VH-VL binders against FAD synthase (ribL). Designs and how they scored, part 40

Target 1, 153 residues: FAD synthase (ribL), of Halorubrum lacusprofundi (b9lsn4)
Amino acid sequence: MTRVVAQGTFDLLHPGHVHYLEDAATYGDELHAIVARRTNVTHKPAPILCAEQRRDMVAALTAVDEAHLGHPEDVFVPIQRLDPDVIVLGFDQHHDEADIAAALAERGIDCRVERASGRDPRYEDELLSSGDIVDRILKQRGSDCDGAREGQR
Short names: E, the ipSAE of ESMFold2; O, the ipSAE of OpenDDE; V2, 0.75 times the mean of E and O plus 0.25 times the DockQ between their complexes.

## First folded at step 23 (VH-VL; framework fv_fasinumab)

Design u2 (from r8 with heavy chain Y105W; at its last look DockQ between E and O 0.17; V2 from the best seeds 0.00; counts 0 for: pae E 12.3 > 2, placed apart)
Fold by OpenDDE, look of step 23:
Structure u2 (fold): chain C 153 residues (1-153), chain A 122 residues (1-122), chain B 107 residues (1-107)
Amino acid sequence: as target 1 above (153 residues)
Amino acid sequence: QVQLVQSGAEVKKPGASVKVSCKVSGYDLTELSIHWVRQAPGKGLEWMGGFDPYRGETIYAQKFQGRVTMTEDTSTDTAYMELTSLRSEDTAVYYCATDFRWGKWEYFFDRWGQGTLVTVSS
Amino acid sequence: DIQMTQSPSSLSASAGDRVTITCRASQDIRNYLGWYQQKPGKAPKRLIYAASYLQSGVPSRFSGSGSGTEFTLTISSLQPEDLASYYCLQHNSYPLTFGQGTKVEIK
């Protein structure tokens, strides 16, 4: 049995996440998703949703066999404990495959690193990032809030 | 961060039962494997039993089999260890310890409760 | 059952000394070994997992080595705060078994 690990923030799930996890699932027999905690999220805004909620949503996806919360202190702990055969990086994840591979090797983890394919929008106005969703919300609802404040003055 | 908080000290008579609780915070209890370890005064650590997520069952040390019951209440994120037919030799500090429920068991007991002293005396 | 033989049972060393504690398993336990520190009146704390990996937050003066049946915990430079009992734990198979412990005293 080939165990696959996918990891991410998975905030405000969108079709890009679904594609990532579906693609990841093709690399083995069992897909484990590791949902990053807020403390694990670096180089991007903190997630809107709590880790537990994100985990539950990821767990509900057909491609995912099991969803886990990340370790609050060390992102490699879950990987070490799951002992996967394959780690699949997201298309847009900033991690370098070689860097990850090296880090795994240093920790004695025999796991190959793959990268999922990207996904193109299928229709106009499709949002394929959590950040874009947030921006859309702010544009649409933020302006409404400002208008409401102006109306109350 | 995972924290384990145990119930307070107990004083029991021989033949009585004791139930020690271990409340988990920071992680869902369902993601953790709870084990129990005791330590008699001035003695070493002794494993009593714990949950094996790979087997999907609680495993007890043979020494305590029939006298010990380990349970969990996921609604309160609390683990319990009940020891019956107490003897003077059961006087010890009892610890709950935990590890994550993962596919590979390389990293046991990364968190411990503060311990619960159980004194058995006539 | 797997027996863990820990040595020495006690040692006294000076601050700055190199200290080595050994655990021997009665059979091959691969790297399923942890080292724990227990200070007086406190719960055990994991120092090393998987025989050689340092627990987060543990000083780098602690290190673990070994595989199979022979394992060592090393304190490269003993500090006063290292006064404690140390235990190895095998979790290769049930029942889980601890070494008998090593009491480290500081001169």
Scores: ipSAE 0.018, ipTM 0.604, lowest interface PAE 7.5, mean pLDDT 88
Fold by ESMFold2, look of step 23:
Structure u2 (fold): chain C 153 residues (1-153), chain A 122 residues (1-122), chain B 107 residues (1-107)
Amino acid sequence: as target 1 above (153 residues)
Amino acid sequence: QVQLVQSGAEVKKPGASVKVSCKVSGYDLTELSIHWVRQAPGKGLEWMGGFDPYRGETIYAQKFQGRVTMTEDTSTDTAYMELTSLRSEDTAVYYCATDFRWGKWEYFFDRWGQGTLVTVSS
Amino acid sequence: DIQMTQSPSSLSASAGDRVTITCRASQDIRNYLGWYQQKPGKAPKRLIYAASYLQSGVPSRFSGSGSGTEFTLTISSLQPEDLASYYCLQHNSYPLTFGQGTKVEIK
């Protein structure tokens, strides 16, 4: 049995997340997704949704066999616990595969590192990031200086 | 740092009950998986039960089911273990122990309380 | 229930000795095993998690190995402060079960 790990924030789910997890699942027999806690998300705005809700939504995806919360103090602990054969990085994650592999090896984790493919847009008005979804909500539903909503529902 | 501080030693008669408290500090109790382990004098460790975050419920060891109740009061960050119908063989040190609520693959018992001696004697 | 058979039940060794403690599980528990140290009069302390990973702050002379049904805790060079009882714990399935313990004494 080949166990695969994918990790991400998975805030407001979008087709990019689904593609990432589906592609990660092709690397083995079981896909385990690790959902980052707020304390582990320092490189971008804090997630809108609580970690438990994000985990539950990810767990419901067909490609995902199990979803787990990340460790609040050490992001590698869940990876050690799962003892995976493969970790799959997201397409847009700027981590060097070799650097990640070295970090895993230094922690005694014998695990191959791969990178998922990107998702091509399939629809003209498609949003492929949680941040873009938030921005659109604020633009369309937020108040402006003249007291009217910016757009129509 | 997560700290677990338990209530003091108790001396009980057979047939009585005892309620041991475990005060959590340094982290929210709702983020922890509290379990109870006992140790009879000169004996090994015995798991009694605890909260399973994967199942979202408290699991009791069969040996104690019907006699033990484990509860949490989030307003005071205190977990409790109550054991009823005490027998002399229930004389033991009772520990609360925990890890973070991380899901199915918890490693259990990263942090331990100092223990509470419960002595049951006529 | 998964039975954890720990060996030996006690041992006496000199400072500097290599000490090995073994746990056998009655069923496959993969790496869902922890090792705990309990010094006299104190609460247990976790040394090893996931069979082989050293808990932060634990001296490197402690190591764990094994998977499936056979597991080993090794102390590469026994120190006086290692006088304790050692327990394995399986957490693969409920009920959670400990080995019966190994009492380590210094000659």
Scores: ipSAE 0.000, ipTM 0.573, lowest interface PAE 12.3, mean pLDDT 86
ESMFold2 (binder alone), look of step 23: mean pLDDT 91; pTM 0.940

Design u3 (from r8 with light chain R30Y; at its last look DockQ between E and O 0.63; V2 from the best seeds 0.00; counts 0 for: pae E 12.6 > 2)
Fold by ESMFold2, look of step 23:
Structure u3 (fold): chain C 153 residues (1-153), chain A 122 residues (1-122), chain B 107 residues (1-107)
Amino acid sequence: as target 1 above (153 residues)
Amino acid sequence: QVQLVQSGAEVKKPGASVKVSCKVSGYDLTELSIHWVRQAPGKGLEWMGGFDPYRGETIYAQKFQGRVTMTEDTSTDTAYMELTSLRSEDTAVYYCATDFRWGKYEYFFDRWGQGTLVTVSS
Amino acid sequence: DIQMTQSPSSLSASAGDRVTITCRASQDIYNYLGWYQQKPGKAPKRLIYAASYLQSGVPSRFSGSGSGTEFTLTISSLQPEDLASYYCLQHNSYPLTFGQGTKVEIK
């Protein structure tokens, strides 16, 4: 049996997330998704949804066999625990495949590193990021209850 | 860094109750799985129960079922263990211990409190 | 319930000796096994997780091995500060169960 790991925040689910996980699943027999904890989400806004809800939503996807919360201090601990055969990086994830492979080797993890394909927009006006979804909500459903928007520069 | 600080030592009479606190700092209590372990003087470690994040509920060791209650107050990041109907054999050091919530693959007890001595004596 | 049988119950060894402590599980626990060190008067400290992975900050003289039902903690060169009790813990299923402990003394 071939065990695959995918990692991500998986906040507001969108077709990009589903594509990533479906593509990752093609690399093996079991797909385990590691859902980043709030403390591990750096360089971007904190997730809207709590970690348990994000994990539960990911676990419900057909492509995902199990979903787990990540380790708050060492992102490689869950990888060591799961002992996967393949780690699949997201298409847009910044990490250099060689750097990840070196870090795995340093830790004695015998694991292949792959990268998922990208998902092009399939429908007009399709949103493929949680940030775009949030922006759309604010544009369409934002309220002036907390003050005027025009006076804030 | 996650730190667990427990309440101070207690001396109790047989039949009384004790409630030990475990304050979490350096991390959100809601992201942890708090467990309680006790150790009688000169004896080994004994698991009493703890929160199972995958089931979303507390699991109690059968030996303590009906006498122990484990609760959490997320507004103060404090976990509690209350043991009722105390007996002399309940004299022990009580530890809170935790790991980060990973679902069923948790590697339990990465972090420990300093321990709380509860002495049950007449 | 999964029973953890730890041996020996105690041992005495010279500084520099290699020390081996074993735990046997009553059923398959895969690698859901941790090793803990408890120095006198202190809280336990995790040495090894997932049967074989060294906790950060633990000296490299400690190592763990095994899977399934038989597990070993090895101290390659015993040091005076290793005077402690050592426990295995299975966390494959509830109730969580510890081995009965091994007290290590230095001659």
Scores: ipSAE 0.000, ipTM 0.557, lowest interface PAE 12.6, mean pLDDT 85
Fold by OpenDDE, look of step 23:
Structure u3 (fold): chain C 153 residues (1-153), chain A 122 residues (1-122), chain B 107 residues (1-107)
Amino acid sequence: as target 1 above (153 residues)
Amino acid sequence: QVQLVQSGAEVKKPGASVKVSCKVSGYDLTELSIHWVRQAPGKGLEWMGGFDPYRGETIYAQKFQGRVTMTEDTSTDTAYMELTSLRSEDTAVYYCATDFRWGKYEYFFDRWGQGTLVTVSS
Amino acid sequence: DIQMTQSPSSLSASAGDRVTITCRASQDIYNYLGWYQQKPGKAPKRLIYAASYLQSGVPSRFSGSGSGTEFTLTISSLQPEDLASYYCLQHNSYPLTFGQGTKVEIK
């Protein structure tokens, strides 16, 4: 059995996440998703949703066999626990495959690193990032809040 | 760093109840999975039960079902283990142990309390 | 329930000796095995997690190996401070179960 690991924040799930996980699942027999805790997210704004909620949503996806929370102190602990054959990076993840491979080797983890394919929008106005969703929300609903405040004055 | 500090030693009569506390520091209790392990004098380690965050429930060893209750107070970051109908064979050091909440069955006790001796004697 | 059979129950070795403790599971537990050290009068301490990964701060003379049903803890060069009981723990499924323990004495 080939075990595959995918990892991410998975905040405000969108079709890009689905594609990533589906593509990741093709690399083996069993897909495990590691959902980053807030403390693990340092390269982008903090997630809107709590880690448990994000985990539950990811776990509900057909491509995912099991979802896990990340480790608050060491991002490699979950990988060690799962002992995967393949780690699949997201298309837009900033981590370099070679850097990850080196880090894994330093920790005695025998796992190959792959990268999932990207996904193009299928229709107009499709949002394929959590950040874009947040921006859309702010644009549409933020103005409403400002209008409501002006109306109450 | 996670630290667990347990309540002091207890001496109980047969039939009585004991409640051991385990205070957590370093992290919120909500980030941890607390389990309880006991050790009779000169014997090995025995798992009693613990919280499974993936299932969202406390799991008890069958041996203790009906006699043991594990609870948590998140406001004080304290976990409790209550054992009722105490018997002489319940004389043991009781440990709380913990790991970060992770996934299904992924608990391997990263941190331990110092232990609480419970002596049951007539 | 998964039974963990640990061997030997006790051993006596000299400082500098290589020591091996074995744990066998009644069914496949993959790598869901931890090793714990318990010094006299102290709480257990995790040495190895996920069968083969050394806990931070643990001396490199300790190592774990195995998967499935057979696991080993090795002390490459026994030190006086290693006098303790050692336990394996499976956490593949509930109930969690420990091995019977191995008491390591230093000659």
Scores: ipSAE 0.448, ipTM 0.825, lowest interface PAE 1.3, mean pLDDT 91
ESMFold2 (binder alone), look of step 23: mean pLDDT 91; pTM 0.940

Design u4 (from r8 with light chain L54R; at its last fold request DockQ between E and O 0.70; V2 from the best seeds 0.00; counts 0 for: pae E 3.6 > 2)
Fold by ESMFold2, fold request of step 24:
Structure u4 (fold): chain C 153 residues (1-153), chain A 122 residues (1-122), chain B 107 residues (1-107)
Amino acid sequence: as target 1 above (153 residues)
Amino acid sequence: QVQLVQSGAEVKKPGASVKVSCKVSGYDLTELSIHWVRQAPGKGLEWMGGFDPYRGETIYAQKFQGRVTMTEDTSTDTAYMELTSLRSEDTAVYYCATDFRWGKYEYFFDRWGQGTLVTVSS
Amino acid sequence: DIQMTQSPSSLSASAGDRVTITCRASQDIRNYLGWYQQKPGKAPKRLIYAASYRQSGVPSRFSGSGSGTEFTLTISSLQPEDLASYYCLQHNSYPLTFGQGTKVEIK
């Protein structure tokens, strides 16, 4: 049995996420997804949804056999727990495959590193990022601005 | 950097109850899975129960079913274990222990509290 | 319930000796096996998770091996500070069950 690992935030699910996970699944028999925990960071938006909800949604995808929460202190603990044969990076992830492979080798982890194919938009008005989805919601459902205007006049 | 600090030792009479607290620091209680383990003097480790985030429920070892209640207060990041109808054989050190939430098949007992000695004697 | 049979129940060895402790599970537990060290008067500490992976900060003389039903903890060169009781834990299924423990003494 060939075990594959994919990693990501997987906030608001979109077709890019599904493509990544489906492509990752083609590398083996069993796909495990590691869902990143919320990081309290400056300069980047935190995920909208809690980690357990994001994990459960990912676990429900047909391509995914199991989904797990990441480890807050050591990103390699999930990889050691799963002991995968292949780690598949997302197409646009800017991790260096060589750097990941070196870190795995340093820890004695025998695991191949691959990268998923990209996905272009296939449909009119298709949204392929969580940020675009949030923007669309705010534009279509920004009712608090409308309500405030009426009540203050 | 997760730390677990338990309440102090207790001396109880048979038939009484005890409630042991376990305060978490370094991470929110909601990122963890708290379980309770006891150890009678000179004996091994015995799992009592804990919260399973995947199942969304507390699982109790059958031996303690009906006598133990495990609760969590996220506003104070404190877990509690209450054991009722105490007997002399309940004399033990009671530990809370935890690991970060993972998934369907959890990992356990990475970090431990210091232990709380509960002595049950007449 | 999954029974964990740990052997030996106690042992005495010299500093520098290679020590092995075994646990046998009554059912297949895959690699859901942890090893714990408890020094006298202290809380337990996890040494090994997933049967073979050393916890951060654990000396390299500790190693775990096995899968399925048979597991081994090895201390390649016993040190005075390794005087402790050692326990295996299966967590493949509830109830969680510990082995009965192995008390390690240094001659």
Scores: ipSAE 0.359, ipTM 0.792, lowest interface PAE 3.6, mean pLDDT 89
Fold by OpenDDE, look of step 23:
Structure u4 (fold): chain C 153 residues (1-153), chain A 122 residues (1-122), chain B 107 residues (1-107)
Amino acid sequence: as target 1 above (153 residues)
Amino acid sequence: QVQLVQSGAEVKKPGASVKVSCKVSGYDLTELSIHWVRQAPGKGLEWMGGFDPYRGETIYAQKFQGRVTMTEDTSTDTAYMELTSLRSEDTAVYYCATDFRWGKYEYFFDRWGQGTLVTVSS
Amino acid sequence: DIQMTQSPSSLSASAGDRVTITCRASQDIRNYLGWYQQKPGKAPKRLIYAASYRQSGVPSRFSGSGSGTEFTLTISSLQPEDLASYYCLQHNSYPLTFGQGTKVEIK
């Protein structure tokens, strides 16, 4: 059995996440998704949703066999626990495959690193990032909040 | 760093109840999965039960079902294990053990309390 | 329930000796196995998790191997401070179950 690991924040799930996980699932027989805790997210805004909620949503996807929470202290602990054959990076993840592979090797983890394919929008106005969703929300609903405050004066 | 500090030794009569506490520091209790393990004098380790965050429920070993209750107070970051209808065979050191919440069945007991001796004697 | 059969129950070895402790599971537990050290009068301490990964701070002389149903804890060069009981733990499924333990004595 080939075990595959996918990792991400998976905040405000969108079709890009689905594509990533579906593509990841093609690399083996069993797909495990590691959902980053807020403390694991250092290079982008904190997720809107709590880790448990994000995990539950990811777990509900057909491509995912099991979803896990990341480790708050060491991002490699979950990988060690799962002992995967393949780690599949997201298309837009900033980590270099070679760097990850080297880090894994240093920790005695025998796992190959792959990268999932990107996904193009299928229709106009499709949002394929959590950040874009947040921006859309702010644009549409933020203005309403400002208008409501002006109306109460 | 996660630290577990348990309550002090207890001496109980048969039929009585005991409640052992385990205070967590370093991380919020909500980030951890607390389990309880006991060890009779000169014997091995025995899992009693613990919280499964994936299932969202406490799982008890069948041997202790009906007699053991595991609870948590998140306001004080303290876990409790209550064992009722105590018998001489319940004489043991009781440990709380914990790991970060992860997934199904994946608890490694990364940290242990110092143990609480419970002596049941007539 | 998954039964963990640990062997030997006890051993006596000299400092510097290679020591091997085995744990057999009654069914496939994948790599969901931990090894714990318990010194006399102390709480257990995790040595190995996920069958083969050494806990931070654990000396390199400790190593774990195996998957499925057969697992091994190895002390490459036994030290006096290694006097302890050792336990395997499966956490593949509930109830969690420990091996019977191995008492390691130093000659």
Scores: ipSAE 0.576, ipTM 0.861, lowest interface PAE 1.0, mean pLDDT 92
ESMFold2, look of step 23: ipSAE 0.307; ipTM 0.780
ESMFold2 (binder alone), look of step 23: mean pLDDT 91; pTM 0.942
ESMFold2, fold request of step 24: ipSAE 0.302, 0.347; ipTM 0.785, 0.785
ESMFold2 (binder alone), fold request of step 24: mean pLDDT 92, 91, 92; pTM 0.945, 0.944, 0.945
OpenDDE, fold request of step 24: ipSAE 0.345, 0.393, 0.388; ipTM 0.790, 0.810, 0.809

Design u5 (from r8 with heavy chain T30K, light chain R30Y L54R; at its last look DockQ between E and O 0.73; V2 from the best seeds 0.00; counts 0 for: pae E 7.7 > 2)
Fold by OpenDDE, look of step 23:
Structure u5 (fold): chain C 153 residues (1-153), chain A 122 residues (1-122), chain B 107 residues (1-107)
Amino acid sequence: as target 1 above (153 residues)
Amino acid sequence: QVQLVQSGAEVKKPGASVKVSCKVSGYDLKELSIHWVRQAPGKGLEWMGGFDPYRGETIYAQKFQGRVTMTEDTSTDTAYMELTSLRSEDTAVYYCATDFRWGKYEYFFDRWGQGTLVTVSS
Amino acid sequence: DIQMTQSPSSLSASAGDRVTITCRASQDIYNYLGWYQQKPGKAPKRLIYAASYRQSGVPSRFSGSGSGTEFTLTISSLQPEDLASYYCLQHNSYPLTFGQGTKVEIK
């Protein structure tokens, strides 16, 4: 049995996440998704949803056999615990495959690193990032809040 | 860093109950899976039970079912193990042990309390 | 229940010696095995998790190997401070079960 690991924040799930996980699932027999805790998320805004909620949503996807929370102190601990054959990086993840492979090797983890394919929008208004969703929400609902405050004055 | 501090030694009579506490610091109790392990004098380690976050339930070893209750107070970040109907053979050092909650494939007992000696004697 | 058979029950070795402790599981537990060190009068300390990964801060002379039903803890060069009892733990299924322990003495 080939075990595959996918990792991400998976905040405000969108079709990009689904595609990533579906593509990841093609690399083996069993797909495990590691959902980053808030403390694991660096160099980007904190997720809107709590880790448990994100995990539950990811776990509900057909492509995912099991979803896990990340380790609060060491991102490699879950990988070691799962002992995967393949780690599949997201298309837009900024991690270099070679760097990840080197880091895994340094820790004695025998796992190959692959990268999932990207997904193009299928419709003009399709949002394929959590950040874009947040921006859309702010644009549509933020203006309403400002208008409501002006109306109450 | 997760630290576990247990309550002090106890001396009990047969038939009595004992409740051992395990205070967690460094992380919230909600982030941890607390398990209990005991060790009779000069003997090996014996798992008693603990919380499984994947199942969302406390699991007890069959040997202790009906006599042991494991609880948590998240407001004080303290875990408790109560053992009733104490017998002489329950004389042991009791340990709380923990690992981070993350899923089905947890590797328990990353951190240990210092142990609590419970002596049961007539 | 999964039975963990640990061997030997005790050993005496000299400083610098290579020491090997074995645990055998009654069924396949994959890599769901940990090794613990317990020094006299102290709480256990995890040395190895997932059968082969050293806990942070554990000296490199400790190593774990194996999968399935047979596992080994190796101390490549025994040190005086390694005087302790060692236990394997399976956590593949409940109830969690420890090996009987190995008492390591230093000559």
Scores: ipSAE 0.364, ipTM 0.804, lowest interface PAE 1.7, mean pLDDT 91
Fold by ESMFold2, look of step 23:
Structure u5 (fold): chain C 153 residues (1-153), chain A 122 residues (1-122), chain B 107 residues (1-107)
Amino acid sequence: as target 1 above (153 residues)
Amino acid sequence: QVQLVQSGAEVKKPGASVKVSCKVSGYDLKELSIHWVRQAPGKGLEWMGGFDPYRGETIYAQKFQGRVTMTEDTSTDTAYMELTSLRSEDTAVYYCATDFRWGKYEYFFDRWGQGTLVTVSS
Amino acid sequence: DIQMTQSPSSLSASAGDRVTITCRASQDIYNYLGWYQQKPGKAPKRLIYAASYRQSGVPSRFSGSGSGTEFTLTISSLQPEDLASYYCLQHNSYPLTFGQGTKVEIK
């Protein structure tokens, strides 16, 4: 059996998340997703949804066999606990696969590093990021004058 | 860093009850899985029970079923273990211990309280 | 219930010796096994999780191996501060069960 790991914040789910997880699942027999805790999310806005809710939503996706919370002190602990054969990076993650593989090997984690394919937008008004969803909500349902104009249609 | 600080030592008579507290600091109690372990003098470690977030219920070791109650107060970040109908054989050090909540197959006992000695004697 | 048979129950070894402690599970527990050290008068401390992964801050002389029903904790070069009791724990299924412990002393 081939165990695959994917990881991310998975805040407001969107088709990009589903594509990533479906593509990651093709690398093996079991897909395990690691869902980042708020304390693991730095250098960007905190996620809107709590970690347990995000984990539960990811676990409900057909492609995912099990979803887990990340470790607040050491991001590698969940990976060691799972002992995966493959880690699949998201399309937009900028780390070099070789650099990630070396960091994992330094910690005694023997696994391949792969990268998921990207998802092209398929619909005129499709949103493929949690940030874009939040921006749309604020524009259309926020209390400013611009948001009020959009709500009239 | 997570710290678990337990209430102080107690001396009890047979038939009494004891309630041991475990105060969590450094993280919210709701993010942890608290379990209780005891150790009789000169003996090994014995799991008593704890909350299983996957099942949504507290699991008690069968030996203690009916005599032990484990509760948590997230507003004060304090877990409690109450053992009733005490016997001399319940003399032991009682520990709370925890790990971060994970998923279906939880991990246990990364961080430990300092222990609470409960002595049951006539 | 899963029974954990730990051996030896005690041992005495010289500083620098290689020490091996074993745990045998009564049924398959995969890698859901931890190793714990308890120094006299202190709370236990986790050394190893998932059978083989060292807890942060634990010296590299401690290592764990095994899966399924047979597990080993190895101390590659025993140090005086390693005087303690050592326990395995299975957490594959409830009730959670510890091995009976191994008391390690320095000759």
Scores: ipSAE 0.028, ipTM 0.677, lowest interface PAE 7.7, mean pLDDT 88
ESMFold2 (binder alone), look of step 23: mean pLDDT 91; pTM 0.940

